# VH-VL binders against Rho guanine nucleotide exchange factor 33 (ARHGEF33), part 32

Target 1, 176 residues: Rho guanine nucleotide exchange factor 33 (ARHGEF33), of Homo sapiens (Human) (a8mvx0r265to440)
Amino acid sequence: KRQTVALELLESERKYVINISLILKIKATFQGSDGKRNSKERSLFPGSLRYLVQQHLDLLHALQERVLKWPRQGVLGDLFLKLTNDENNFLDYYVAYLRDLPECISLVHVVVLKEGDEEIKSDIYTLFFHIVQRIPEYLIHLQNVLKFTEQEHPDYYLLLVCVQRLRVFISHYTLL
Short names: E, the ipSAE of ESMFold2; O, the ipSAE of OpenDDE; V2, 0.75 times the mean of E and O plus 0.25 times the DockQ between their complexes.

## First folded at step 24 (VH-VL; framework fv_roledumab)

Design y1 (from j4 with heavy chain T104Q; at its last look DockQ between E and O 0.79; V2 from the best seeds 0.84)
Fold by ESMFold2, look of step 24:
Structure y1 (fold): chain C 176 residues (1-176), chain A 122 residues (1-122), chain B 107 residues (1-107)
Amino acid sequence: as target 1 above (176 residues)
Amino acid sequence: QVQLVESGGGVVQPGRSLRLSCTASGFTFSYYWMHWVRQAPAKGLEWVADISYDGRYKYYADSVKGRFTFSRDNSQDTLYLQLNSLRPEDTAVYYCARDSFYEQGDDAFDIWGQGTMVTVSS
Amino acid sequence: AIRMTQSPSSFSASTGDRVTITCRASQDIDNYVAWYQQKSGKAPKFLIYAASTLQSGVPSRFSGSGSGTDFTLTINSLQSEDFATYYCQQYYSYPYTFGQGTRVEIT
């Protein structure tokens, strides 16, 4: 059961990372246009985007290693402890993303209206929102893994700490 | 063994059409953006087009936009490039290439086929 | 489109030489640069991404550097298998573009 839920987390992360690769490509369609002027105007995409995407990709690769070669006492909590550690700066970059996002949405709305591509506008907003929701989704996934983790399992304490860290983070930024 | 194999090149007259294919093996094709890059005789490399992992997004170089159509069939691990209204300046070796994003996080080209030659002349 | 200008266009060298190839972008492209090696009659081979990160399996005598507009590829001690044409490529903005190439020839 625990392995099944871990595989669901891995597949969710794979689909997420592959899907958000699109936002970097979309960004590349705009970078020639908005890179020509002095930087008086704000960026169309959050500055932390590339860093966050790389962190999500690194997590995917780590999950592939752990989950596909799942030992009898498989451990996931250390990966999320490492991800949420202050040394990593991952959550700080998420805060920066959340703070930049309203202005990015406003600018994308204006720019896309000028170019008249309504489908790409919808896709940009969907991708922006998907990144916003990924931390809450990690919490749900880890809670589900913890549900099938016995108290004596080496992962139990690690998962508990991760869940607590993610809850604290989400509670601090629910108004953003 | 990871590989890409192009086919469908040939000699055609201006204004005619060709369809190029690229078959992938040794990796999960549906995880990757894919590209076409061409090289005219004794010249450098020119990016032609790319296609998203699911085939939904396609971007083209201005020199081929409206004439070339990129598609993929993930059930057959195959790419297609339809070359319409061919011109002498389209004469080149055409390579398919795999986007490195899933491996490295950057959109470079980490796997290349050996190419297929397209010659457009009367 | 972002123009990538390589120099020199060709370079004669001997085994053991240190070779430096430069690539200049027409605008700031951060570190969104890759380098490729192409031997005559063959497909390009991926060497470097993110301006300075070596692809797995590439010999350590290859190195890349640069950020912004100016980038270099260095081969510290040229080997017989390194005689080839080298291309830089930007992936910062569509359309993706390559430099014109630098041919490294045997003396």
Scores: ipSAE 0.824, ipTM 0.903, lowest interface PAE 0.8, mean pLDDT 89
Fold by OpenDDE, look of step 24:
Structure y1 (fold): chain C 176 residues (1-176), chain A 122 residues (1-122), chain B 107 residues (1-107)
Amino acid sequence: as target 1 above (176 residues)
Amino acid sequence: QVQLVESGGGVVQPGRSLRLSCTASGFTFSYYWMHWVRQAPAKGLEWVADISYDGRYKYYADSVKGRFTFSRDNSQDTLYLQLNSLRPEDTAVYYCARDSFYEQGDDAFDIWGQGTMVTVSS
Amino acid sequence: AIRMTQSPSSFSASTGDRVTITCRASQDIDNYVAWYQQKSGKAPKFLIYAASTLQSGVPSRFSGSGSGTDFTLTINSLQSEDFATYYCQQYYSYPYTFGQGTRVEIT
C-alpha cells in the first residue's frame, strides 16, 4: 500500500512538472528582443519561477529513482526533508514566488488583454495556481504515505517531520 | 536506446507540398516537447518549430508560419511536419530534435535524428 | 529575434591546442545558451546547456562560460575527433536562434 501511494505521488509530480513546462514556454514568448518586452517579462513572471521548476524537476527524478528501487529503498522522507530544510533554497524561492505573484497576476491581466489572447491568459493563471497548490498537495501525498507507514519503518519519523514542516509553512501564507 | 528517425524527404517543385515524419523510440514520447530544425546546404542551423508534449501548443519561425504545420501522434510516437507552398529557400536537411526540459530543465536539444533532405527546385 | 553572433567563422588548430569560440547575443539572455558539435554529414551533438553545464557523456575537455550577452566554448586540449563545426544557440525567447557556426579545421 505504501508503494501504491508512492506511485501516486510520483505520477502526480510527473504530470505537474510536464504541465508547468508550459509556463516557461509561454514566458519565452513574452521575452522579446526589445527592452520593453524584457521589462514586461520580468514583471509578468516571478523571478523565482525557473529555479522552482528546476527544483521540482530534480525532485521528480529523485522520486522516480526511489520508486523504481522501492523494494530496496522505500524511503521518501529524506527527499522532502532536504527540500524543506533551511539549507536549501526551495522554500525561499517559493516565498519569493508568492510575494511576486499578486503583481504578476495584475500585469498578466493588462498585458495579455492587449494581445487579445484569453486562452493564454487562462492558461497562465491556471499554471500560477498549480504552482501555489503544489505545497498543499505534497502535504496530502506525504500524509497518505505516512498513513501506511509503520512506526518502526525508517521513513516514519522522516515523514512526520516533513508533514510538520509543510503544515507550518502553509500556515504562514494565506495564498496556500 | 533513445532514437529519432526522420523520413519523407525528397525532391519537389516550388509550390508543392511534402510531409515529413519523425519516429521516436527508447523514451516516453508524450513527456517531451519536440522540435524541427533545418540546415540548408553548406549553411548553419535554423529552428523551424516546436510542439508541446500534448500537441496543444505549437510555435513556428516566421519564415515558415502559415505554410508549415506541426503535429504529433503520441500513440504512435511520431511527429509530423506538413510542408506546404514550398520555396527554393526551404531546401534543407530537416532534423527532428527532442527538447531537453524533461531531462535537464532547459529547453535545448538533447537528441537529434539523422535528418531527411528536402530539395525544392524547378 | 535575438541574434547570436558567433566568432570566428573558421580557424585552423592542432591537436593539443586550447580552442576558444565566442558567441555574443544581441540582448541579455541570462544563461539560456546551448552549444552543439556537428561533424560533416552528421546531425548536431548536444554538448553544453545553461551556458556552462556539460551534457552527460561529453568529455571534460569541453567547457562553457558566460552570462548575459557574451558566451564562450572552450576545448582545453583539442583532440583529433574534435575537428568539426560548433554552434551556439539561445533558448531565452522565441524564435530560438543559432550562431552562424565555427569550423575548427586541422592545421
Scores: ipSAE 0.882, ipTM 0.940, lowest interface PAE 0.5, mean pLDDT 93
ESMFold2 (binder alone), look of step 24: mean pLDDT 92; pTM 0.938

Design y2 (from j4 with heavy chain T104H; at its last look DockQ between E and O 0.83; V2 from the best seeds 0.82)
Fold by ESMFold2, look of step 24:
Structure y2 (fold): chain C 176 residues (1-176), chain A 122 residues (1-122), chain B 107 residues (1-107)
Amino acid sequence: as target 1 above (176 residues)
Amino acid sequence: QVQLVESGGGVVQPGRSLRLSCTASGFTFSYYWMHWVRQAPAKGLEWVADISYDGRYKYYADSVKGRFTFSRDNSQDTLYLQLNSLRPEDTAVYYCARDSFYEHGDDAFDIWGQGTMVTVSS
Amino acid sequence: AIRMTQSPSSFSASTGDRVTITCRASQDIDNYVAWYQQKSGKAPKFLIYAASTLQSGVPSRFSGSGSGTDFTLTINSLQSEDFATYYCQQYYSYPYTFGQGTRVEIT
């Protein structure tokens, strides 16, 4: 059923947000050296990271309200329309994240290896890439919701627009 | 109702050990990072440690590193703080606290227990 | 560790007064600051996060401001239930640290 697939999206977002909370805590281990740390350590994480995490958290809470209190209409497309809107900064922050990420990745093995912890390094890479892959994962989830959405349903065209916007974004930035 | 209840405090001699517990209710425990914060008599608050939602990551204040061990049991909604090699300066009320990240994205402490008193006295 | 210094350490005030408490960080911590209220014998109560955002249910007479190193908690028109000790806390960097506290006393 359509609600079942929507619940899978909600649970996926919840697990994603809870998991990425770790990256902000790891970031906190590299901040606050009273100016004794070099500028590389301050640049290890993309500047857009906190904003993106907040956007994902806001989406999670919106999904919780919509999906757990499955409304009379059962509409999800408006949430993702806001997220992918041309006037919204969310995708712009993703572009900034993707732009910064190669340098951040190169710094991980310099800064973290210097600190001597391969487990932390692996966790940072995993979290960085999961944030990258989350947009393609949204596309997959929305396509699945659309699959169980009848053409006359109010959500049908909203989801079509969202899927199209995400597909275009992914193709331009080689996220596939 | 959302609540945290600490237990296991007491009076103990220097060099001895004590185990504190904190039981959570009214929320999904496994979504949240959790913290211990202590307060010496007539003194301010001191952050002691935190633990990740899955128990994998733990961070400690310098004053307790190597002596205190933080753990959690998500099947019982319970936190544990093992206090080893206790010193008189560890005398404090110990609070468990919930990290607010899941609520609004910042790592403040939005829910506190009532505290349990640990007294280290010769 | 990032040192959080509050001032004043205490002061006396009357109901209706405007109360201002400052908190200074030993380095730039962006807005990663929370404020707590604690009454004698009780657990701290969460007031503010992100330097200026009020927790749900906190009276609007409380406000926070600041970014970088200097932060302020303001109580507009102090009420009888507001006599307490107030703490700032940074969550920018491990270890997390609190200010030493500011006692707001009657008169």
Scores: ipSAE 0.747, ipTM 0.880, lowest interface PAE 1.1, mean pLDDT 88
Fold by OpenDDE, look of step 24:
Structure y2 (fold): chain C 176 residues (1-176), chain A 122 residues (1-122), chain B 107 residues (1-107)
Amino acid sequence: as target 1 above (176 residues)
Amino acid sequence: QVQLVESGGGVVQPGRSLRLSCTASGFTFSYYWMHWVRQAPAKGLEWVADISYDGRYKYYADSVKGRFTFSRDNSQDTLYLQLNSLRPEDTAVYYCARDSFYEHGDDAFDIWGQGTMVTVSS
Amino acid sequence: AIRMTQSPSSFSASTGDRVTITCRASQDIDNYVAWYQQKSGKAPKFLIYAASTLQSGVPSRFSGSGSGTDFTLTINSLQSEDFATYYCQQYYSYPYTFGQGTRVEIT
């Protein structure tokens, strides 16, 4: 059952990363040679977005490798401990993202309205939301893994710490 | 082995149409954005188009917009480029290329096909 | 569209030489630059992404540097198999664009 929920986490991360690739492509459409667009582009998308995406991608690859080697290395907690520790900038990038997001949403509304593309606007909002929702989703996934982890398992206490860290983080930010 | 193989090139008259194909193997095709890049004889490289992993989003160079149509069939691991209203300036080797995002987080081109030659002449 | 101006267009070098190719973007594109090698009659080969990250399997004699508008590809010690045309490419914004290429020829 641990392997099953680990696979679910992996597939979730894969789907998530593939989906958020679209936001970078959309971003690239607003980064044209027009100086006005450049200024707007910087405001339309949080500056931490690229770094967050990279972190998620790195996590995806790490998860992939870990799940493939599950019989030998059925531990996930260390990956998320590294991700959520103070030495890693992942949570800092999220804080920056959340800080910038309200303004970005406002600007997207204004800029995309001028372009007349409601579909793109909807997609951007959806993707922004997915990024925000990913931390709570991690909590759910890790809780599921923990549920099927024995106390004697090396991953047990790692997962406990991760779950606690994520809970604390979520409690500090209303948008999550 | 990761591989891309283009086909469908040939010699056509101006105004005619041609359909190119690119078959992928050795990787999960549906995880990747894909591109077409062309190279005119003795000239440099020119990006033509890309398509999202699910085919929902397509971007085109201005030089081909309205004339070329990009599509994909993930069940067949195949890309398609429909070339309509062909012009002499469309004469080039056409390469399909894999977007490197899934690998590196950057939208470069990490895998290339061997290319297929399209010649448009009267 | 963002212009990528590559220099020089061509030059001759000898095996063992240090080779430097430059690419200048028409605007700030951070580090959204890739480099490719193309041998005659062959498809381009992926060398570098993110301006300075070497693709797996590429010899360490290749290196990339730069950020903003000025980028450089360096071959520390040119080998016989390195004689080819090299291209820079930006993926900062649509449409993606390439430099005009630099042909490295044998002296």
Scores: ipSAE 0.891, ipTM 0.944, lowest interface PAE 0.5, mean pLDDT 93
ESMFold2 (binder alone), look of step 24: mean pLDDT 92; pTM 0.939

Design y3 (from k1 with heavy chain D54E; at its last look DockQ between E and O 0.81; V2 from the best seeds 0.82)
Fold by ESMFold2, look of step 24:
Structure y3 (fold): chain C 176 residues (1-176), chain A 122 residues (1-122), chain B 107 residues (1-107)
Amino acid sequence: as target 1 above (176 residues)
Amino acid sequence: QVQLVESGGGVVQPGRSLRLSCTASGFTFSYYWMHWVRQAPAKGLEWVADISYEGRYKYYADSVKGRFTFSRDNSQDTLYLQLNSLRPEDTAVYYCARDSFYETGDDAFDIWGQGTMVTVSS
Amino acid sequence: AIRMTQSPSSFSASTGDRVTITCRASQGISNYVAWYQQKSGKAPKFLIYAASTLQSGVPSRFSGSGSGTDFTLTINSLQSEDFATYYCQQYYSYPYTFGQGTRVEIT
C-alpha cells in the first residue's frame, strides 16, 4: 500500500513535469524579436520559472529511481527534506514566483489578446496555476505516504518534518 | 536499444506529396516532444517542425508552414510528416529527433534517426 | 529568426591538436546552445547542451563555453574519430536554428 501511494506520487510528478514543459516552449514563441524590447515586456514569464521547472524535473528523476526500484526500507522523506531545507533556494524562488505572477498574468493577457490566440492564453494561465498548486499537492501526497508509514519506519520522522514544513509554508504564503 | 527509424522518402516531381514516418523504440514515446530536422545535399542542418508529447501543439519553420503537417500516434509510437506541394528546395535527408527536455531540462536533440531521403526534381 | 554564424567554415588539423570552433548568435540567447558532431553519411551526434554541459558518454576532451552571443566548442587533444563537421544550434527562440557548420579535416 505504501508503494502504491508512492507510485501515485511518481506518476503525478511525471504528468506535472511533462505538462509544464509546454510553458517553456510557449515562452520561446515570444523571445524571437530582432530588435530590443522593454525589459518589463521581456518579463512575460516569472524569472524563477526555469529554475523551478528544473527542480521539479530533478525531483522526478530522483522519484523514478526510488519508486521504480522500491527497496524494503523505501524512503522518500529525504528527497523532500532537501527540497524544503532552509539552505535550499527552492521555496524562496517559489515565493518569488508567487510575487511575480500577477504582473506576468497581466502582461500575458495584453500580449496574447493582441496576438489573437485565446487557446494559448488559457493554456498559459492553467500552467501558471498548476505550478501554484504543486506545493499543496505535495503536502497531500506526503500525508498519504505518512498515513501508511509505521512509526518505527526510517521514513516516519522524515515525512513528519516535511509535512509540517509544507503546512507552515502554505499557511503563511498561499494568499500572497 | 533507444532508436528512431524514418521511412517514406523517395523521388517525386514538384507539386506532389509524400508522407514520412518515424517509429520509436526503447523509450516511452509519450513523454517527449519530437522534431523533424532536414539537411539538403552537402548543406547544413535546418529545423523543420516540432510536436508536443500529446500532439496538440505544433510549430513549423516558415519555409514549410502551410505545406507540411506534423502528427503523432502515441499508441503506435509513430510520428508522421505530411509533405504537400513539394518544391525542389525541399530536397533533403529528413531526420526525426527526440527533444531532450525529459532527460536534461533543455530542448536540444538527444536522439536522432538515420534519416530518409526526399528528392524533388522535374 | 536568430542567425547562428560559425567560424571557421573549415580547417585542417592533426591528431593531438587543440581545436577551437566559435559560434555567434545574432542576438542574446543566454546559454540555450547545443553542439552536434556529424560524420559523413551519418546522423548528427549530440555533444553539449546549455552551452557547456557534456552529454553522457561524450569524452572529456570536448568542452563548451559561452553565454549571451559568443560560444565556443573546444577539442583539447584531437583524436582520429573527431574529424567531422560540427554544428551549433540555438533553442532559445522559434524557429530553432543551426550554424552553417565547421568541417574539421585531416591535414
Scores: ipSAE 0.760, ipTM 0.885, lowest interface PAE 1.0, mean pLDDT 88
Fold by OpenDDE, look of step 24:
Structure y3 (fold): chain C 176 residues (1-176), chain A 122 residues (1-122), chain B 107 residues (1-107)
Amino acid sequence: as target 1 above (176 residues)
Amino acid sequence: QVQLVESGGGVVQPGRSLRLSCTASGFTFSYYWMHWVRQAPAKGLEWVADISYEGRYKYYADSVKGRFTFSRDNSQDTLYLQLNSLRPEDTAVYYCARDSFYETGDDAFDIWGQGTMVTVSS
Amino acid sequence: AIRMTQSPSSFSASTGDRVTITCRASQGISNYVAWYQQKSGKAPKFLIYAASTLQSGVPSRFSGSGSGTDFTLTINSLQSEDFATYYCQQYYSYPYTFGQGTRVEIT
């Protein structure tokens, strides 16, 4: 059951990373040679976006390697501990992202409406929110893994700490 | 082994159409954005188009917009570039390339095909 | 479109030489730059991404640097197999664009 849940987490991360790649492509469409567009770009997308995406991609690769080489006693908690610790900038980037997001949403509304592409606007919003919702999703996934982890398993306390960290983080931000 | 193989090139007259194909192997095709890049004889590289993993999003260079159509069939691990209203300036070797995002986090081109030659002449 | 001005267009070098190729973007593009090697009659080969990250499998004699508008590809000690044409590319914005290329020829 642990392996199954781990696989589910991996596939979730894969789908997520593939989806958020689109936001970078869309961002690139707003980044033009026109100085005015550059200013708009900075305002439409959080500055931490690229860094967050990279972190997720790195996690994906790490998860993939870990799950594919899954011994009966596979460990995942260390990956998320690294992700959520103070030595990693992931949560800082996330905080920056959340801070900038309301303004970005407002600007997207104004700029994209002028261009007359409601579909792109919708896609951008969807992707913005996917990023926001990923932390709660991690919590769910890790809780599921923990549910099938014995107390004696080396991953047990790692997962407990991760779950606690994520809960604390989520409790501090209303957007999550 | 990761590989891309282009086909469908040839000699055509201006105004005619041609369809290029690119077959991928050795990797999960549907995880990647894909690109076409062309190179005129004794000239540099020119980005032509890219397509998202499901084909929902496509972007084109201005030089080919409205004339070229990019598509993909993930069930066949194949890309297609429909070349319509061909012009002499479209004469080039056409490469398909894999977007490196899934591997590197950057939108460079990490895998290239051998290319297929398209010649447009009267 | 963002212009990538590559220099020089061509030059001659000898095995063992330190080679430097430059690429200048028409505007700031952060580190969204890749470098490719192309040998005659062959497809381009991926060398560097993110301006300075070496692609897996590429020899360590290759290095990239730069941010903003000015970028450099360096070959620390030119080998016989390195004589080729090199291209910079930006993927900061659509359309993606390449430099004109730099041909490295044998003296």
Scores: ipSAE 0.878, ipTM 0.938, lowest interface PAE 0.5, mean pLDDT 93
ESMFold2 (binder alone), look of step 24: mean pLDDT 94; pTM 0.958

Design y4 (from x2 with heavy chain T104Q; at its last look DockQ between E and O 0.86; V2 from the best seeds 0.85)
Fold by ESMFold2, look of step 24:
Structure y4 (fold): chain C 176 residues (1-176), chain A 122 residues (1-122), chain B 107 residues (1-107)
Amino acid sequence: as target 1 above (176 residues)
Amino acid sequence: QVQLVESGGGVVQPGRSLRLSCTASGFTFSYYWMHWVRQAPAKGLEWVADISYDGRYKYYADSVKGRFTFSRDNSQDTLYLQLNSLRPEDTAVYYCARDSFYEQGDDAFDIWGQGTMVTVSS
Amino acid sequence: AIRMTQSPSSFSASTGDRVTITCRASQDIDNWVAWYQQKSGKAPKFLIYAASTLQSGVPSRFSGSGSGTDFTLTINSLQSEDFATYYCQQYYSYPYTFGQGTRVEIT
């Protein structure tokens, strides 16, 4: 049963990473400097975006390796401890993303409205918020794994720390 | 064992149409953006078009916009490129290529087919 | 569209030589550059992405460098199988574009 919720996390991460590949392609439609774009318009997308995408992709590959070779006492907590520890800038880049996002949303509203495609505008907003939502979604997934993890399991205390770190992070940025 | 195989090339007169196909094997096709790249005889490489993993988004080079249509069938692991209103300058070997995003996080081309030749002449 | 200009257009070399190929972008493209090798009658082969990261299975004698507008592919100790045409490619902005190619030839 524990393996089942771990597989759900892996599939969720795969779908998320594949989906966010689209935002980088959309960004590429705006990055030319052939006189059509000024420096304000080039800031339509958060500066931390490429780093975050790479970190999510690295997590996907690590989950894939771990979950598809799932031993009887499989461990996930170490992957998320690594992602959330002080040595990794991942959460700092998420904060930078959140700080940049209001200006980016404002510029998308102005620039995309001038270009006249409401469907592309809606897609950009949706993708921006998928990235915002991913940290809370990790919390939900890890809580589910922990729910089916016995106290004697080597993953139990690793998951407890991960869940608490994510709860603290979410609490801080919710108040921003 | 990852492979891309193009087909459907040939010799046609200007103004005519062709449909190119590319069949993928050895990887999960629906995870990847895919591209067409062409090369005129004794010339360099020219990017033609790409298509999203789900087929919803498509981007084209200016030289082919409105004439070429890219599509995919994920149930058959197959790409299609419809070439309409062909011109002599469309004469090239056409390659399909896999976007490397899922592998490396960068939108380079990590897997290429061997190409299919399209010749537009009278 | 972003122009990618390669230099030189051709390069004569002997086995064991160090070969350097440059690629200049018409604007700052960060490090969103790939390099490909193409032998006559064959499809291109992926060598390098992100300007400097070597693709798995590519010999370590190949290396890439650069950021912004100037990029370099280097082949240390050229081997007989390295005689080919090399292309740089930007994936920073649509439309994606290639350099015109650099042919590395036997002296």
Scores: ipSAE 0.798, ipTM 0.897, lowest interface PAE 0.9, mean pLDDT 89
Fold by OpenDDE, look of step 24:
Structure y4 (fold): chain C 176 residues (1-176), chain A 122 residues (1-122), chain B 107 residues (1-107)
Amino acid sequence: as target 1 above (176 residues)
Amino acid sequence: QVQLVESGGGVVQPGRSLRLSCTASGFTFSYYWMHWVRQAPAKGLEWVADISYDGRYKYYADSVKGRFTFSRDNSQDTLYLQLNSLRPEDTAVYYCARDSFYEQGDDAFDIWGQGTMVTVSS
Amino acid sequence: AIRMTQSPSSFSASTGDRVTITCRASQDIDNWVAWYQQKSGKAPKFLIYAASTLQSGVPSRFSGSGSGTDFTLTINSLQSEDFATYYCQQYYSYPYTFGQGTRVEIT
């Protein structure tokens, strides 16, 4: 059962990372425009976006390896402990992302309206939303793994700490 | 082994059409953005187009926009480039390439096919 | 479109030489630059991404540097197999664009 929920987490992360790749591509479509667009374009997307995407990709690869080696290393908590540590910039990038997001949404609305592409606008908002919702999704996934983890299992306390950290983080930000 | 294999190149007259294919193997095709890049004889590289992992999004160079159509069949691990209204300046080796995002996080080209030659001449 | 101006277009070098190729972007593109090697009659080979990160399997004699508008590919000690054409590429903005290439020839 632990393996099953771990696999679900992996597949969720895979789907998520593949989906958010689109936001970088969309971003690239705006960055080539005249000097006036460049300053505005930098404002269309949070500056932390690239770093967050990289962190998620790194996590994906780590999860993939861990799940592949599940019989030997059925531990996930250490990955998320590292991710949520103060020494790691992941949560800082996320905070920066959340801080910038309202302004970015406003700018997207203005810029995309000028371009007349409502579909792209919708896609951007959807992707922004997915990024915001990913932390709560991690909490759900980790809780599910924890549910099927015995107290004697080396992952048990790691997961407990991760779940607590994520809960605290989520409680501090209303957008989550 | 990760591999891309192009096919469908040939000699055609201006105004004619050609369809190129690229078959992928050795990796999960549906996870990757894919590209076409071309190289005219004794010239440099030119990006032509890319397509999203699900085929929903396609971007084209201005030089081919309206004439070339990019598509993919993930069930067959195959890319397609439909070349319409061909011009002499379209003469080139056409490469399919894998986007490196899924591997590296950057949108470079980490895997290339051997290329297929397209010649447009009267 | 962002222009990538590569220099020089060609030059001769000997094995063991330190080789430097430069690429200049028409605007600030951060570090969204890749480098490729292409041998005659072959497909390009991926060398470097993010301006300075070496692709797995590429010899350590290859290195990349730069940010903003100026980028450099360096080969610390040129080997016989390194004689080829090298290309820089930006993926900062659509359309993706390449430098015109630098041909490294044997003296």
Scores: ipSAE 0.885, ipTM 0.942, lowest interface PAE 0.5, mean pLDDT 93
ESMFold2 (binder alone), look of step 24: mean pLDDT 92; pTM 0.937

